# VHH binders against 8-oxo-dGDP phosphatase NUDT18 (nudt18): the designs that were tried, part 29

Target 1, 325 residues: 8-oxo-dGDP phosphatase NUDT18 (nudt18), of Danio rerio (Zebrafish) (Brachydanio rerio) (q568q0)
Amino acid sequence: MDSQSSILEENLEKILRGEGLEFDSVAEQVDPVTLRKNVCYIVGAVIFNSKEEVLMVQEAKRECYGRWYLPAGRMEECESILEALQREVREEAGIDCQPITLLLVQEQGPRWVRFIFLAEETGGSLKTTAEADDESLQAHWWDRKSPLPLRAHDILSLIDAGLKYRRNPWFPVTQPVDFPCHVVCQRLFLTFISSRADADDRLWLLMSNNNTSHHPRLPIVVSFRTYISKAVSKLIEDCMPSSYISVHIRGILGVQHNGRIPGKTDGICFNTLVLLENTEEGAEIGSPPSLETDCYRWQEVTNQGLKAKIIERIKDGSVLPFQSL
Key: E = the ipSAE of ESMFold2; O = the ipSAE of OpenDDE; V2 = 0.75 times the mean of E and O plus 0.25 times the DockQ between their complexes.

## First folded at step 19 (VHH; framework vhh_8k46_1)

Design s2 (from n2 with S114A; at its last look DockQ between E and O 0.36; V2 from the best seeds 0.00; counts 0 for: pae E 4.3 > 2)
Fold by OpenDDE, look of step 19:
Structure s2 (fold): chain B 325 residues (1-325), chain A 128 residues (1-128)
Amino acid sequence: as target 1 above (325 residues)
Amino acid sequence: AVQLQASGGGFVQPGGSLRLSCAASGFTFSSYAMGWFRQAPGKEREFVSAISGSGGSTYYADSVKGRFTISRDNSKNTVYLQMNSLRAEDTATYYCAAGRLPDWISYYWDEEIAYDYWGQGTQVTVSS
């Protein structure tokens, strides 16, 4: 096995396990993002007790005073995503928690990203009205049935997702991994499946042809002012302008973030699983779409075990959900 | 192309009133919250007021609460800022801004990062 192929397969396996990969640079010269200046990260927690009650906090902010929401807040400088979550839950609810898994990543352009976690209580005590401050008025366990004036109804779907995951986890536990990144970007696990009559499916990955790299690498795209999802579409349009390609973002395989150096490592790298489909009538199903640039190449995955794993993840949707709002 | 055109600025005496308007084009107006910011010479730009896409929610800086009123007419793609009881400290260049925020971000309307588009400023001068 060509040493290069072995390295690639190992890297792909790492990504599939939710692990991170180091990368030196992004193709485009983009300025680093700065937390709370040109990017904001929000963390939220879905926490259940033994009675399947959900931890809620009463808002102290003027705009939503007295309304109830999940423990949630903005990340601060020099903290990890997990640290931010734990801090917010403690500040708003008086509860110590351990994150179990990411449940959902949401974006409103590259400027706003929200990380929703399923977490469990490990200690602390519910914040009371006597302990009210600028963070919150109080915290309660909500039975999800009794009337509660909610700040917003979006939490209902989040709570449901948490319950669903607890009952039947449909994707592997996914937690942010400590890798520095200076921009908000995606490492794209771009896949194409070609079907042959009476034969096993062939799996293709789009790889970057980087002259500086000794081994094939997954493409990295940066989104500074556009939706993260649009960055993928743009790449495909640039690489395959003559082809009719449908881009299906399946979800996130991993999240890389460090956040230790303000204004330098405030970025996030999403390892994103994408399925490309040729929608052209009469298109040959046996090969991936033709590329009109030398910046990328198709690499067939020949390792049967790895191929099976990737295809399974695609078909089952066993990836962290990602939503563009 | 997105355009935000602010108007209505001018000179007014303390205690007087002005009404600012911002006409928007190039995007689905009702889907965006609209905000007003102001910047005085030598000072940082500060939040003044915001209104949700539907007009159902309004937000005000403490410094203008009770004196300023934000409103919008989605049929005209226009947001308004009625400024009453004007003070010398209200002197600034006023900017109209547009942003789309989901409900989970709705309490951050006082942050500049919440806004995607910015108009040209209109000068408001309050002086005796």
Scores: ipSAE 0.561, ipTM 0.777, lowest interface PAE 1.4, mean pLDDT 92
Fold by ESMFold2, look of step 19:
Structure s2 (fold): chain B 325 residues (1-325), chain A 128 residues (1-128)
Amino acid sequence: as target 1 above (325 residues)
Amino acid sequence: AVQLQASGGGFVQPGGSLRLSCAASGFTFSSYAMGWFRQAPGKEREFVSAISGSGGSTYYADSVKGRFTISRDNSKNTVYLQMNSLRAEDTATYYCAAGRLPDWISYYWDEEIAYDYWGQGTQVTVSS
């Protein structure tokens, strides 16, 4: 094993643990995104008390006045995702909280991203009607059974996901990490698995060929003017246009954001787990798709412990879910 | 093709009134919320007012509450902004916009990214 292989394996382990990796460039020349001008990030919280009642806030906004929803709101300038979560829960519900894990990332094109957290109460006291303001009228714990007029029913599946995670976590704790990013993009943990009945699986990762790189790097795809899922498909079409492959976005291994410098660090890098499946009849087992460019290469993962962990994440779906709306 | 044409701007004395219009074509007008934004020279574009497509729900920036009234006439595919008690700080180019968003975004009408289509604007100048 040479020093480059050890560095790559260490970096892959960091990404798998959700720790991320510094982000410094993209291949395309695109302007940095700017919060509340061309991107908007929403945070939402699922918080349970000891009786498994969920924290709900009563909306003050005219269009949904008196209806109930999860604590949720938009990220402000100069905040981290976690700071935005804690601020919104405090403002709307009067509760201090600490994140446990992301539960779901949702997108509506490159303009809107919502981060749903499972979190725990650490202090404060429920907002009362005497404290009503433009943020909310009050907050209550809801038993999830009594009638409650909801702003929207999308939160019911989010609450259910929070309960299931509390009882039986199905992916590792995943929290945003403090790394700046100037665009909305994905670092692709893009995999191909060869399987034969009489042999161990072989695992391949797509790597960037970068003349200025000090070490091997995973591909980065910018989501400018397109959905995250469509940007991945475009990269595949560009580098494997004659291949009979299907693209399966498994989920998110990690989220990188900093937010400290408006207009410069307002972007997000998702570390996205992707599985390619070969649909071509007659293809030999153990061969990843042919690349029709020199911008990328296939790298086999030969460390058996690392390989097994990656394959398990793919096959079990042990990743933070991602939803395009 | 979608078109939003704002008009009705002009010069007015402080304390005066203007009524802006924005005529829309190329989409089902009643399915879209409509918004007004403004941009003073050297400043960022800012939210002024919005109206829902299907219910007449309205929203106003704090700086214009009580002075401006948004309305729409779906038979004419037109949104209006009645601007009363005008002040020098209301001097700006006023832009109309149209947008349609999913439920969890539908209540953020004060954000520029909520709007898919934008007009070219009409100038409002408030001076003595």
Scores: ipSAE 0.113, ipTM 0.476, lowest interface PAE 4.3, mean pLDDT 85
ESMFold2 (binder alone), look of step 19: mean pLDDT 84; pTM 0.846

Design s3 (from n2 with S114T; at its last look DockQ between E and O 0.83; V2 from the best seeds 0.69)
Fold by ESMFold2, look of step 19:
Structure s3 (fold): chain B 325 residues (1-325), chain A 128 residues (1-128)
Amino acid sequence: as target 1 above (325 residues)
Amino acid sequence: AVQLQASGGGFVQPGGSLRLSCAASGFTFSSYAMGWFRQAPGKEREFVSAISGSGGSTYYADSVKGRFTISRDNSKNTVYLQMNSLRAEDTATYYCAAGRLPDWISYYWDEEITYDYWGQGTQVTVSS
């Protein structure tokens, strides 16, 4: 095994474990994003007590006054995602918490990302009506059965996801990691699986050709003015313009952010698992699609242990869910 | 390809009325909330009013509540702002805007970042 292959394999393992990789730069010239000017991040918490009742807060804002929702709010400047989570839960519910895992990442347009966490109570006490303020009126544990006037019903599926994960996790614990990023972007774990009738599957990864590195790197696509799925599709159209290929974003392997310097590190890098599938009926496809550019190349994963891990994540869908629109 | 074309501005006496229109194209109109913002000379742009994609929810800035009425006609891809009892303080360029407001974003209905597309504006001048 040579040193370049060993480095690549270790980096792939880090991404699969959710550890991420340092983010230096992107090939194209782009301006940094700025919190609340061109991006907004929302954190929300699913927290259960020992009776499997879920933590709820009563809204104080005029237009939804008295209705109930999960603890949630916008990330502030100079905060990490985890710090924002802990601050919002304390402010709205009076509860201290520690994150267990991300449950879902949602995006809407180029500007909005919501991070939903499963978390556990570590201290504090429920906010009472005597403590009502502009953040919330009070907090309660909800049995999920009694009538409760909700601000919106989108949270019901989030609560269900939290219960499911708590009882039987279906993807590895995934937490945001502290790496600065100046744009909203994706590092693509972009896969193609080729197969023949009586042969073992072969796994291919799209790799970036990079003049500043002596080892292959995963492609990075910037999505600051578009949805994540559209940015991936754009890259594929640009470098694989023909063939019957469908693009399937399976989910997120990791999230990288730190937020320390407003207007400079307000971005996020998602490590995104993508599967390409051939939609041509009846064809046996043994090779990945042809590339129309020298910017990328296909790399076969020949390490059998690593190949098996990656294929299992793809086939089982064992990744943090990502939702667009 | 997305266009928001605001019209209906003009000069009016204090206490008078105007109706603004904003014609939309290049997107599925009924899937978008529509908003009106205004900017007086030398001031920051401010929220005026918004309406949900279905038309079931309407929102107003305190300064215009009771005087302005927002409405939409999804068959004509058009949002309207009926402005009554106009005051000198209502003098501004009025901009229409469009945004998708899923449940978790609709909480921020009065913020500019919520809206994806913007018109070029129409001038309203209340002559005293």
Scores: ipSAE 0.608, ipTM 0.816, lowest interface PAE 1.3, mean pLDDT 87
Fold by OpenDDE, look of step 19:
Structure s3 (fold): chain B 325 residues (1-325), chain A 128 residues (1-128)
Amino acid sequence: as target 1 above (325 residues)
Amino acid sequence: AVQLQASGGGFVQPGGSLRLSCAASGFTFSSYAMGWFRQAPGKEREFVSAISGSGGSTYYADSVKGRFTISRDNSKNTVYLQMNSLRAEDTATYYCAAGRLPDWISYYWDEEITYDYWGQGTQVTVSS
């Protein structure tokens, strides 16, 4: 096996496990993002007790005074995503928590990203009205049935997702990993499946063809002012302008973030699983779409075990949900 | 191309009134929350008021609450800021801004980063 192929397979396996990869540079010179200046990150927690009650906090903010929401807030400078979550839950609810998994990533790109976690209580005490401050008035366990004036109803789907995951986890535990990134970007796990009559499916990955790289790398796309999802579409349009390609973002395999150096490592790298489909009538199903640039190349995955794993993830949708709003 | 054109600024005496308008084009107006910000010389830009896409929710800075009223006419793609009981401290360049505010972002209506598009400033001067 060519040493290069072995390295690639190892990297792919890491990504599939939710681990991070280091990358030296993005193709385009983009200025680093700065937290709370040109990007904001929000963390939110879905926490259940033994009675399947959900932890709620009462808002102290004037505009939504007295209404209830999940513990949630903006990340601060020099903290990890997990630290931010724990801090917010403590500040707003008086509860210490341990994050279990990401449940959902939302973007309003790329200026706003929200990370929703399933977490568990590890200690603390519910914040009381006597402890009310600018963060919150109090915290309660909500039985999800009793009337509660909510700040917004979007939390209902989040709570449901948390409950669903607890009952039947449909994707592997996914937590942010500590890798510095200076921009909001995606490492694209771009896949194409070609079907053959009476044969096993072939799996293709789109790889970056950088002359400077000693080994094949997954493409990285940066979005500064556009939706993260649109960046993928743009790449495909640039690479395959003559082809009719449907882009299916399946979800997130991993989240890389460090956040330790303000204005330098405030970025996030999403390892994103994408399925490409040729929608052209009469298109040959046996090969991936033709590329009109030398910047990228198709790489067939020949390792049967790895191929099976990737295809399973695609078909089952066993990836962290990603939502563009 | 997205355009936000603000108008209605001018000179007024303390206690007077002004009405600002911002005409929008190049995007689906009703899908965007509209906001007003202001910046005085030597100061940071500050939030003044915002209104949801439907007009059902309005937000005000404490400093202008009870004096300013934000409204919008989606048929005209225009947002308004009625400013009453003007004070010297209201002197600033006023900016119109547009942003998509889903429910979870709407909590941050007073943050500049919430807004994607910005108009030209209109000067408001309150002086005796």
Scores: ipSAE 0.665, ipTM 0.828, lowest interface PAE 1.0, mean pLDDT 92
ESMFold2 (binder alone), look of step 19: mean pLDDT 81; pTM 0.820

Design s4 (from n2 with S57Y; at its last look DockQ between E and O 0.88; V2 from the best seeds 0.00; counts 0 for: grease 25.1 > 24.2, SAP .693 > .668)
Fold by OpenDDE, look of step 19:
Order: sequence, then structure tokens, then C-alpha cells
Structure s4 (fold): chain B 325 residues (1-325), chain A 128 residues (1-128)
Amino acid sequence: as target 1 above (325 residues)
Amino acid sequence: AVQLQASGGGFVQPGGSLRLSCAASGFTFSSYAMGWFRQAPGKEREFVSAISGSGGYTYYADSVKGRFTISRDNSKNTVYLQMNSLRAEDTATYYCAAGRLPDWISYYWDEEISYDYWGQGTQVTVSS
């Protein structure tokens, strides 16, 4: 096996496990993002007790005074995503928690990203009205049946997702990994499956042909002023302008974030699984769409075990959900 | 192209009133929350007021509550800020802003980062 192929396969396996990869540079010279200046990250927690009650906090903010929401808040400088979650839950609910997995990532352009976690209580005590402050008035375990004036109803779907995951985890445990990034970007696990009537499916990955690296690398796209989803579409349009391609963002395989150096490592790299489908009538089923640039190349995955694993992830949707709002 | 055109600024005596208007174009107006910010010389820009896309929710800074009223006319793609009982401290350049705020972001209606588009400022001067 060519040393290059072996390295690629190892990297792909790491990504599939939710691990991170280091990257030296983004193709585009983009300025680093700065937390709370040009990007904002929110963390939220879905926490259940033994009775399947949900941890809720009562809002102290004037505009939603007395209404209830999940423990949630903005990340602060120099903290990891996990640290931010634990801090917010403690501040708002008085509870110590351990994150189990990311449940959902939501984005509204590159400026707003929300990380929703399933977490478990490890200690602390419910915040009481006597402990009310600017963070919250009090915390309660909600049975999800009794009337509760909610700040917003969007939490209901999040709670449901948490319950669903607890009952039947449909994707591997996914937690942010400590890798510095200066921009909000995506490492694209961009796939094409060519089905043959009498043969095994062929799997292709789009790889970057950057002359500077001796090893094939997954493409990285930066989202600065556009939705993360639009960045993928733009890349495809640039690479395959003559092709009829449907872009399916399946979800997130991993999240890389460090956040230790304000204004330098406040970025996030999403390892994103994408499936491309050729929608052209009469298109040859046996090969990936033609590229009109030399910046990228198709690489066939020949390792049968790896191929099967990737295809399974694509078909099952066993990836962290990602929503563009 | 997105455009936000603010108007209605001027000179007024303390206790007087002004009505600011911001005409929007280039986006689906009703889908965006509209906000007013102001910046005084030598100070940071601060939140003044915001209104949800439907107009069902309004938000005010404590400093202007009871004196200012935000409203919108979606048929005219315009947001208004009625300013009553004006004070010297209200002297600033006022900016209109638009943001698409889902429910979870709407909690941060007073943050500049919540808004995607900004208009040109209109000067309000309150002086005797």
C-alpha cells in the first residue's frame, strides 16, 4: 500500500471516530474570528433525572422574567465548549453536569452557532429563589406534562431529541475535540457513491490538490459571511459547474475547537459528511462527476472495510445533526 | 442589495419629541427583527429598541422605556421609533438594524451581533 494511501485511510478513520485533524492553513486568507465580536457561540443542556424529568431554569432577564428555558448561555473567552456548558448549567441551575454527547448543532450564518448537549447530573443542588441572581431565578425538574410558561417552544424538540438519543442512540457519542482553529470552517468529507447493478458500490472522496502538501487532504471551506451550507454549495458549483449535482449535508462527524487564545483560536472546524448525487438524466452511473478544476481530485476508497463503514454512516444517518436556520 | 434608510433625526429641545423612520429594501422585511441602536460621541454603540418580524414583541433599553415606542409597518417595509420626553442624554447618532432572529437568538436582541444589516446613522441632538 502506497504510504500516501495508508495515511489517508488513517485520517479518514480518525474523522469517522469523531477525532480531530490538524490543518496548517486555509486556502483563503481569512481573518481570524473573535468571540462576541464577529462570532457568538451558545451552549445548551438537556439533562434528565432518574424520573425522566428535565432540568429547567427560570429566567431572570426582564423581557422573559419568570419564563422557563433549558440551561443555556453564551460562551466566554478562553473556555472550551464543554467548560462553557458546565459553567452555564452551574450558574443557572446550581447543578454540576457531565456532557454525554452533542445532540444538535445549529447555525445562523457564521455569526451564530449553538451547541446542544445531552448531559447528566453529577452533583450540586437545584438553585432556589433564595439564590436568585442575574443568571436565573431558580431551577426545577420538569415532568414535561405540567404547565410551565416557556420562554420559547424550540426547547421541546431538543428535549425530544435527548429522550430519543437516550433510548436509542442513533449516532456515536460526539464531543468537541481540542484543536485550535482561527476561522469558522468545514473539513468536507465529500462523498460520491457510484452504484453498479452487478457489482459492489464504488465510493469516491473529493480531495484537495494543494501543491504544498505531499499528502491528499480533505477540502476545507471557510464560512465567513455565508451559511455553512452555502459554502459547500459554492465549492461544488465552482468545481462542477457543468454538472447537475444535488448536495446532501448528512451531518457532523466531529467538532474541533480550542478557544484558548481570544481572537486567534476562537474558530471552529466542523468535520462534515456530505453526499453528492448526480441528478443528470442519463449520467454515467459508474464515475463521479467531472471536475473542471485541477484544485480537486476524486479519490476512490478501495479499502473494503473503510468503504463499508463510510457507506453505512451515510445510509443510516448516524451522524450528529446539523441545522442551518 | 439590502438597504436601510433612516430619517427623522434633527434638533429638539429637552422634553420634545422626534419620530425616526427606517425604510428597508432588498430582503423579506417581515422575516426580520428590526432594531435601533445609538452611539454618542466617545461612547460605545448601545441598544435602544427592537421589534420582532411580526411586530408581536417589542424590546426596550431601560433608559428609554416609557419614553420611546418602536413600531413597524410591514406593508411599507418601514420601522419607526417614536421618541418622547427627550433628554440631553438621548443625543446620539441613531442606527437602524435588521436581523433574522430565530427564537433562541431572539434572547440576544440587545446584541449588535444579532443584526445582519445596518443603515446609515441619523443624528439626534437634544439641546436647550
Scores: ipSAE 0.567, ipTM 0.787, lowest interface PAE 1.1, mean pLDDT 92
Fold by ESMFold2, look of step 19:
Structure s4 (fold): chain B 325 residues (1-325), chain A 128 residues (1-128)
Amino acid sequence: as target 1 above (325 residues)
Amino acid sequence: AVQLQASGGGFVQPGGSLRLSCAASGFTFSSYAMGWFRQAPGKEREFVSAISGSGGYTYYADSVKGRFTISRDNSKNTVYLQMNSLRAEDTATYYCAAGRLPDWISYYWDEEISYDYWGQGTQVTVSS
């Protein structure tokens, strides 16, 4: 196997492991990403004690005063996603925490992204009413059974997901990676599987061509103030306009963000796993969709170990889930 | 295409009343929170009031609380702002806005970034 193929396979392994890759610039023109101007990132924490009670904070904001919610808040300038999580839990609940894994990423267009973490208590003391401030009135461990007036019910499914993951993880631990990114974008791990009755499945990846690079790279799609699925659909339209394709976004293999330089590194790169299926009735099942541009090519994955890892991740529920609202 | 058309502005004496309307089209109205913002000459745009998609939650800036009432009619795709006890400092262009605010975004109901679509505004002038 030549050096170019070895580098590609190692980069694919890094993406699958959630390690990420340093982000390159992109050619597309987009508005500069600026925190609180055109993006807002929210962190939230699901934390259980040894009795499986969940950490809750009592809201101080006038419109929801006295109601309860998970520790959550907006990322501030010059901090990473993990730093924001730890700061918010400390400020609102008095608790120090260690992140275990992302449980869910939620998006409302490219403007709002919420990162929900499962985390564990590592120190601190519950905030008391004597310590009440504008962030919160107090914090309490909730048995999940006693009546409690909630700010909103959306957290109930998040708590359930945290409990399920704690007992039986269904995807590998996934943490944000501290790499700067100047745009909101997706690096696409875009797959097609061909199957035949008399042979093993063949796996294909969509790769970007780059005449100035020794090795092909995964495609990067920049968000244009729209949902993730719309950006993926635009790439499909550009390179496979004659194909009848169903697009299945499986989830997120990793998240890359840094935040160190306001207005310059406030972007996010999502490493996104996508499965394409050809829905045309007469289409040949053994071949990936035709490409109507030279900007991309299909690359067969012939390394059996790598192929098996990718196929395992494609199955529903094997990657960090995301929700577009 | 999404369209927000604000109307009902005008000239009024201090202590008077006006009712603003904002007619919406091009999206599922009941899925969107509606807000009113205002901008006086030489000042930054500021939050006035907002109402949830269902109409069950209303929000007011401190400066207008008790004097202004927001409401909506989802059958007419219209949001209203009843403005009573008007003061000279209420003079501004009033803009309506629409945003999809799931529970985790609705906490930030008073911020411009929460709203996706904006009307062209209607002028309110309060002077003797």
Scores: ipSAE 0.597, ipTM 0.809, lowest interface PAE 1.3, mean pLDDT 87
ESMFold2 (binder alone), look of step 19: mean pLDDT 83; pTM 0.842

Design s5 (from n2 with T28E S31D; at its last look DockQ between E and O 0.88; V2 from the best seeds 0.70)
Fold by ESMFold2, look of step 19:
Structure s5 (fold): chain B 325 residues (1-325), chain A 128 residues (1-128)
Amino acid sequence: as target 1 above (325 residues)
Amino acid sequence: AVQLQASGGGFVQPGGSLRLSCAASGFEFSDYAMGWFRQAPGKEREFVSAISGSGGSTYYADSVKGRFTISRDNSKNTVYLQMNSLRAEDTATYYCAAGRLPDWISYYWDEEISYDYWGQGTQVTVSS
């Protein structure tokens, strides 16, 4: 129906812009997230001054005492991701900040997710040694050249990503949006592109058939006792087992989280861009892979403006990076 | 299948010593940090000690620092806890645990959620 097509296209545009969608309940039985019991979220900040020096905090914790790191810490109950970021930067560095964009999302299985932000100073004053406490000893701007004893070296690539984005952004500003979710999951923006030399590209999206709302919906895959990224591969294996398919997770279009009701809304939904490609040598197939189930169907995107936007995001690689260990 | 087999517990007088060991199988041992936790009857499980996959970093609860020494032998897939100057308050079931702790998780080395695999435990009783 026309109302169903209009709703789908509107929803796809919202996801592409990072605006998110209300989360429908998943049909599968899964345990909800409970912070620090089955999942922990970490926020970290990359903040530069006008000299491109990076904000660093000196650790107070005994085992890394006196060593330096980015402002970072665990999200607490009843916080948004952005509130956690601003709280950690204020507590550890004395600095008020405003997020510019997510730079990277990292995972270690379904239990640990880290959100790295590029942010800007909006107020406050660097914490001095006179203000040392359990959160940190002090904060300084680091020129990125002088020797500095680091807590760990993983932050060096994060600092580099922040510089790269600041100088030449390669994906649209992406910030978490306020939508509740009870599990860690992905809404899949799962694409197939058919390209022939004598015809225009055609774009297909995988859609869910098991929606009680009668509106077409993008598939949702949940992480239950497995890596977030592995859930995508599992779906492909289950519904396309006889196809020669390579799966390319391009990155994250958006992040949805609310956190208002501990134990009930502590989950996260990632809106994930995925490209499927044929693995058969030298040939392009004009149709998407056959589906070995009736749980899903392929939907061609015929709106030319929308198609062009989606293809551009795929080809330019202009998507928030996601790392899985 | 992953297995962590703790052993070496027993009865000891206050001031005595014991050495616990935990033999691991079913995963790449050198990729995993190893930890010891303990639980006395009626109390919460608490962190005792941990060691990084390489063995380059060791961690101790304040209550055991200076008395206990953690070590590992990656060629034998085994972690050890040397317990000296034992006290009655050290009486507990001791559990070994294994977890992958990349740099951004290793800060939380003393928390149970950091560890994926757990042994069955070995009893340590310190009584006069």
Scores: ipSAE 0.622, ipTM 0.812, lowest interface PAE 1.2, mean pLDDT 87
Fold by OpenDDE, look of step 19:
Structure s5 (fold): chain B 325 residues (1-325), chain A 128 residues (1-128)
Amino acid sequence: as target 1 above (325 residues)
Amino acid sequence: AVQLQASGGGFVQPGGSLRLSCAASGFEFSDYAMGWFRQAPGKEREFVSAISGSGGSTYYADSVKGRFTISRDNSKNTVYLQMNSLRAEDTATYYCAAGRLPDWISYYWDEEISYDYWGQGTQVTVSS
């Protein structure tokens, strides 16, 4: 096995496990993002007690005074995503928590990214009205049935997702990993499956063909002022302009973030699983779409075990959900 | 191309009134929350008021509450800021801004980063 192929397979395995890879310089000189200046990150927690009640906090902010929401807030400088979550839950609810898994990533921007966690209580005490401050008035375990004036109804789907995951985890536990990144970007696990009659499916990965690297690398796309999802589409349009390709973002395999150096490592790298489908009538199903650039190349995955794992993840949708709003 | 054109600024005496308008084009107006910010010389830009896409929710800075009223006409793609009982401290360049604020982002209506598009400023001067 060519040493290069072995390295690639190892890297792919790492990504599939939710681990991180070192961030290589992006081809495009993009300025680093700065937290709270040109990007904001929000963390939110879905926490259940033994009675399947949900931890809620009452808002102290004037505009939504007295309404209830999940513990949530903006990340601060020099903290990890997990630290931010724990801090917000403590500040707003008086509860110490341990994150279990990411449940959902939402993006609008890339100026706004929200990380929703399933977490568990590890200690603390519910914040009371006597402890009210600018963060919150009080915290309560909500039975999800009793009337509660909500700040917004979007939390209902989040709570449902938490319940669903607890009952039947449909993707592996996914937590942010500590890797510095200076921009908001995606490492793209771009896949194409070619089906043959009476034969095993062939799996292809789109790889970056950078002259500077001796090793095949997964493509990285940077989102500066556009939706993360649009960045993928643009890449495909640039690489395969003559092809009719449908881009299916399946979800996130991993999240890389450090956040330790303000204005330098405030970025996030999403390892994103994408399925490409040829929608052209009569297209040969046996080969991936033709590339019109030398910047990328198709790499067939020949390792049967790895191929099976990737295809399973694609088919089962066993990935962290990602929503562009 | 997205355009936000603000108008209605001018000179007014303390206690007077002005009405600012911002005409929008190049995007689906009703899908965007609209906001007003202002910047005085030597000061940072500050939030003044915002209104949701539907017009159902309005927000005000404490400094202008009870004096300013934000409204919008989606049929005209225009947002308005009625400013009453003007004070010297209201003197600033006023900016219209547009942002898509989902429910979870709408909590941050007073943050500049919540807004994607910005218009040119219109000067408001309150002086005796």
Scores: ipSAE 0.647, ipTM 0.817, lowest interface PAE 1.0, mean pLDDT 92
ESMFold2 (binder alone), look of step 19: mean pLDDT 83; pTM 0.844

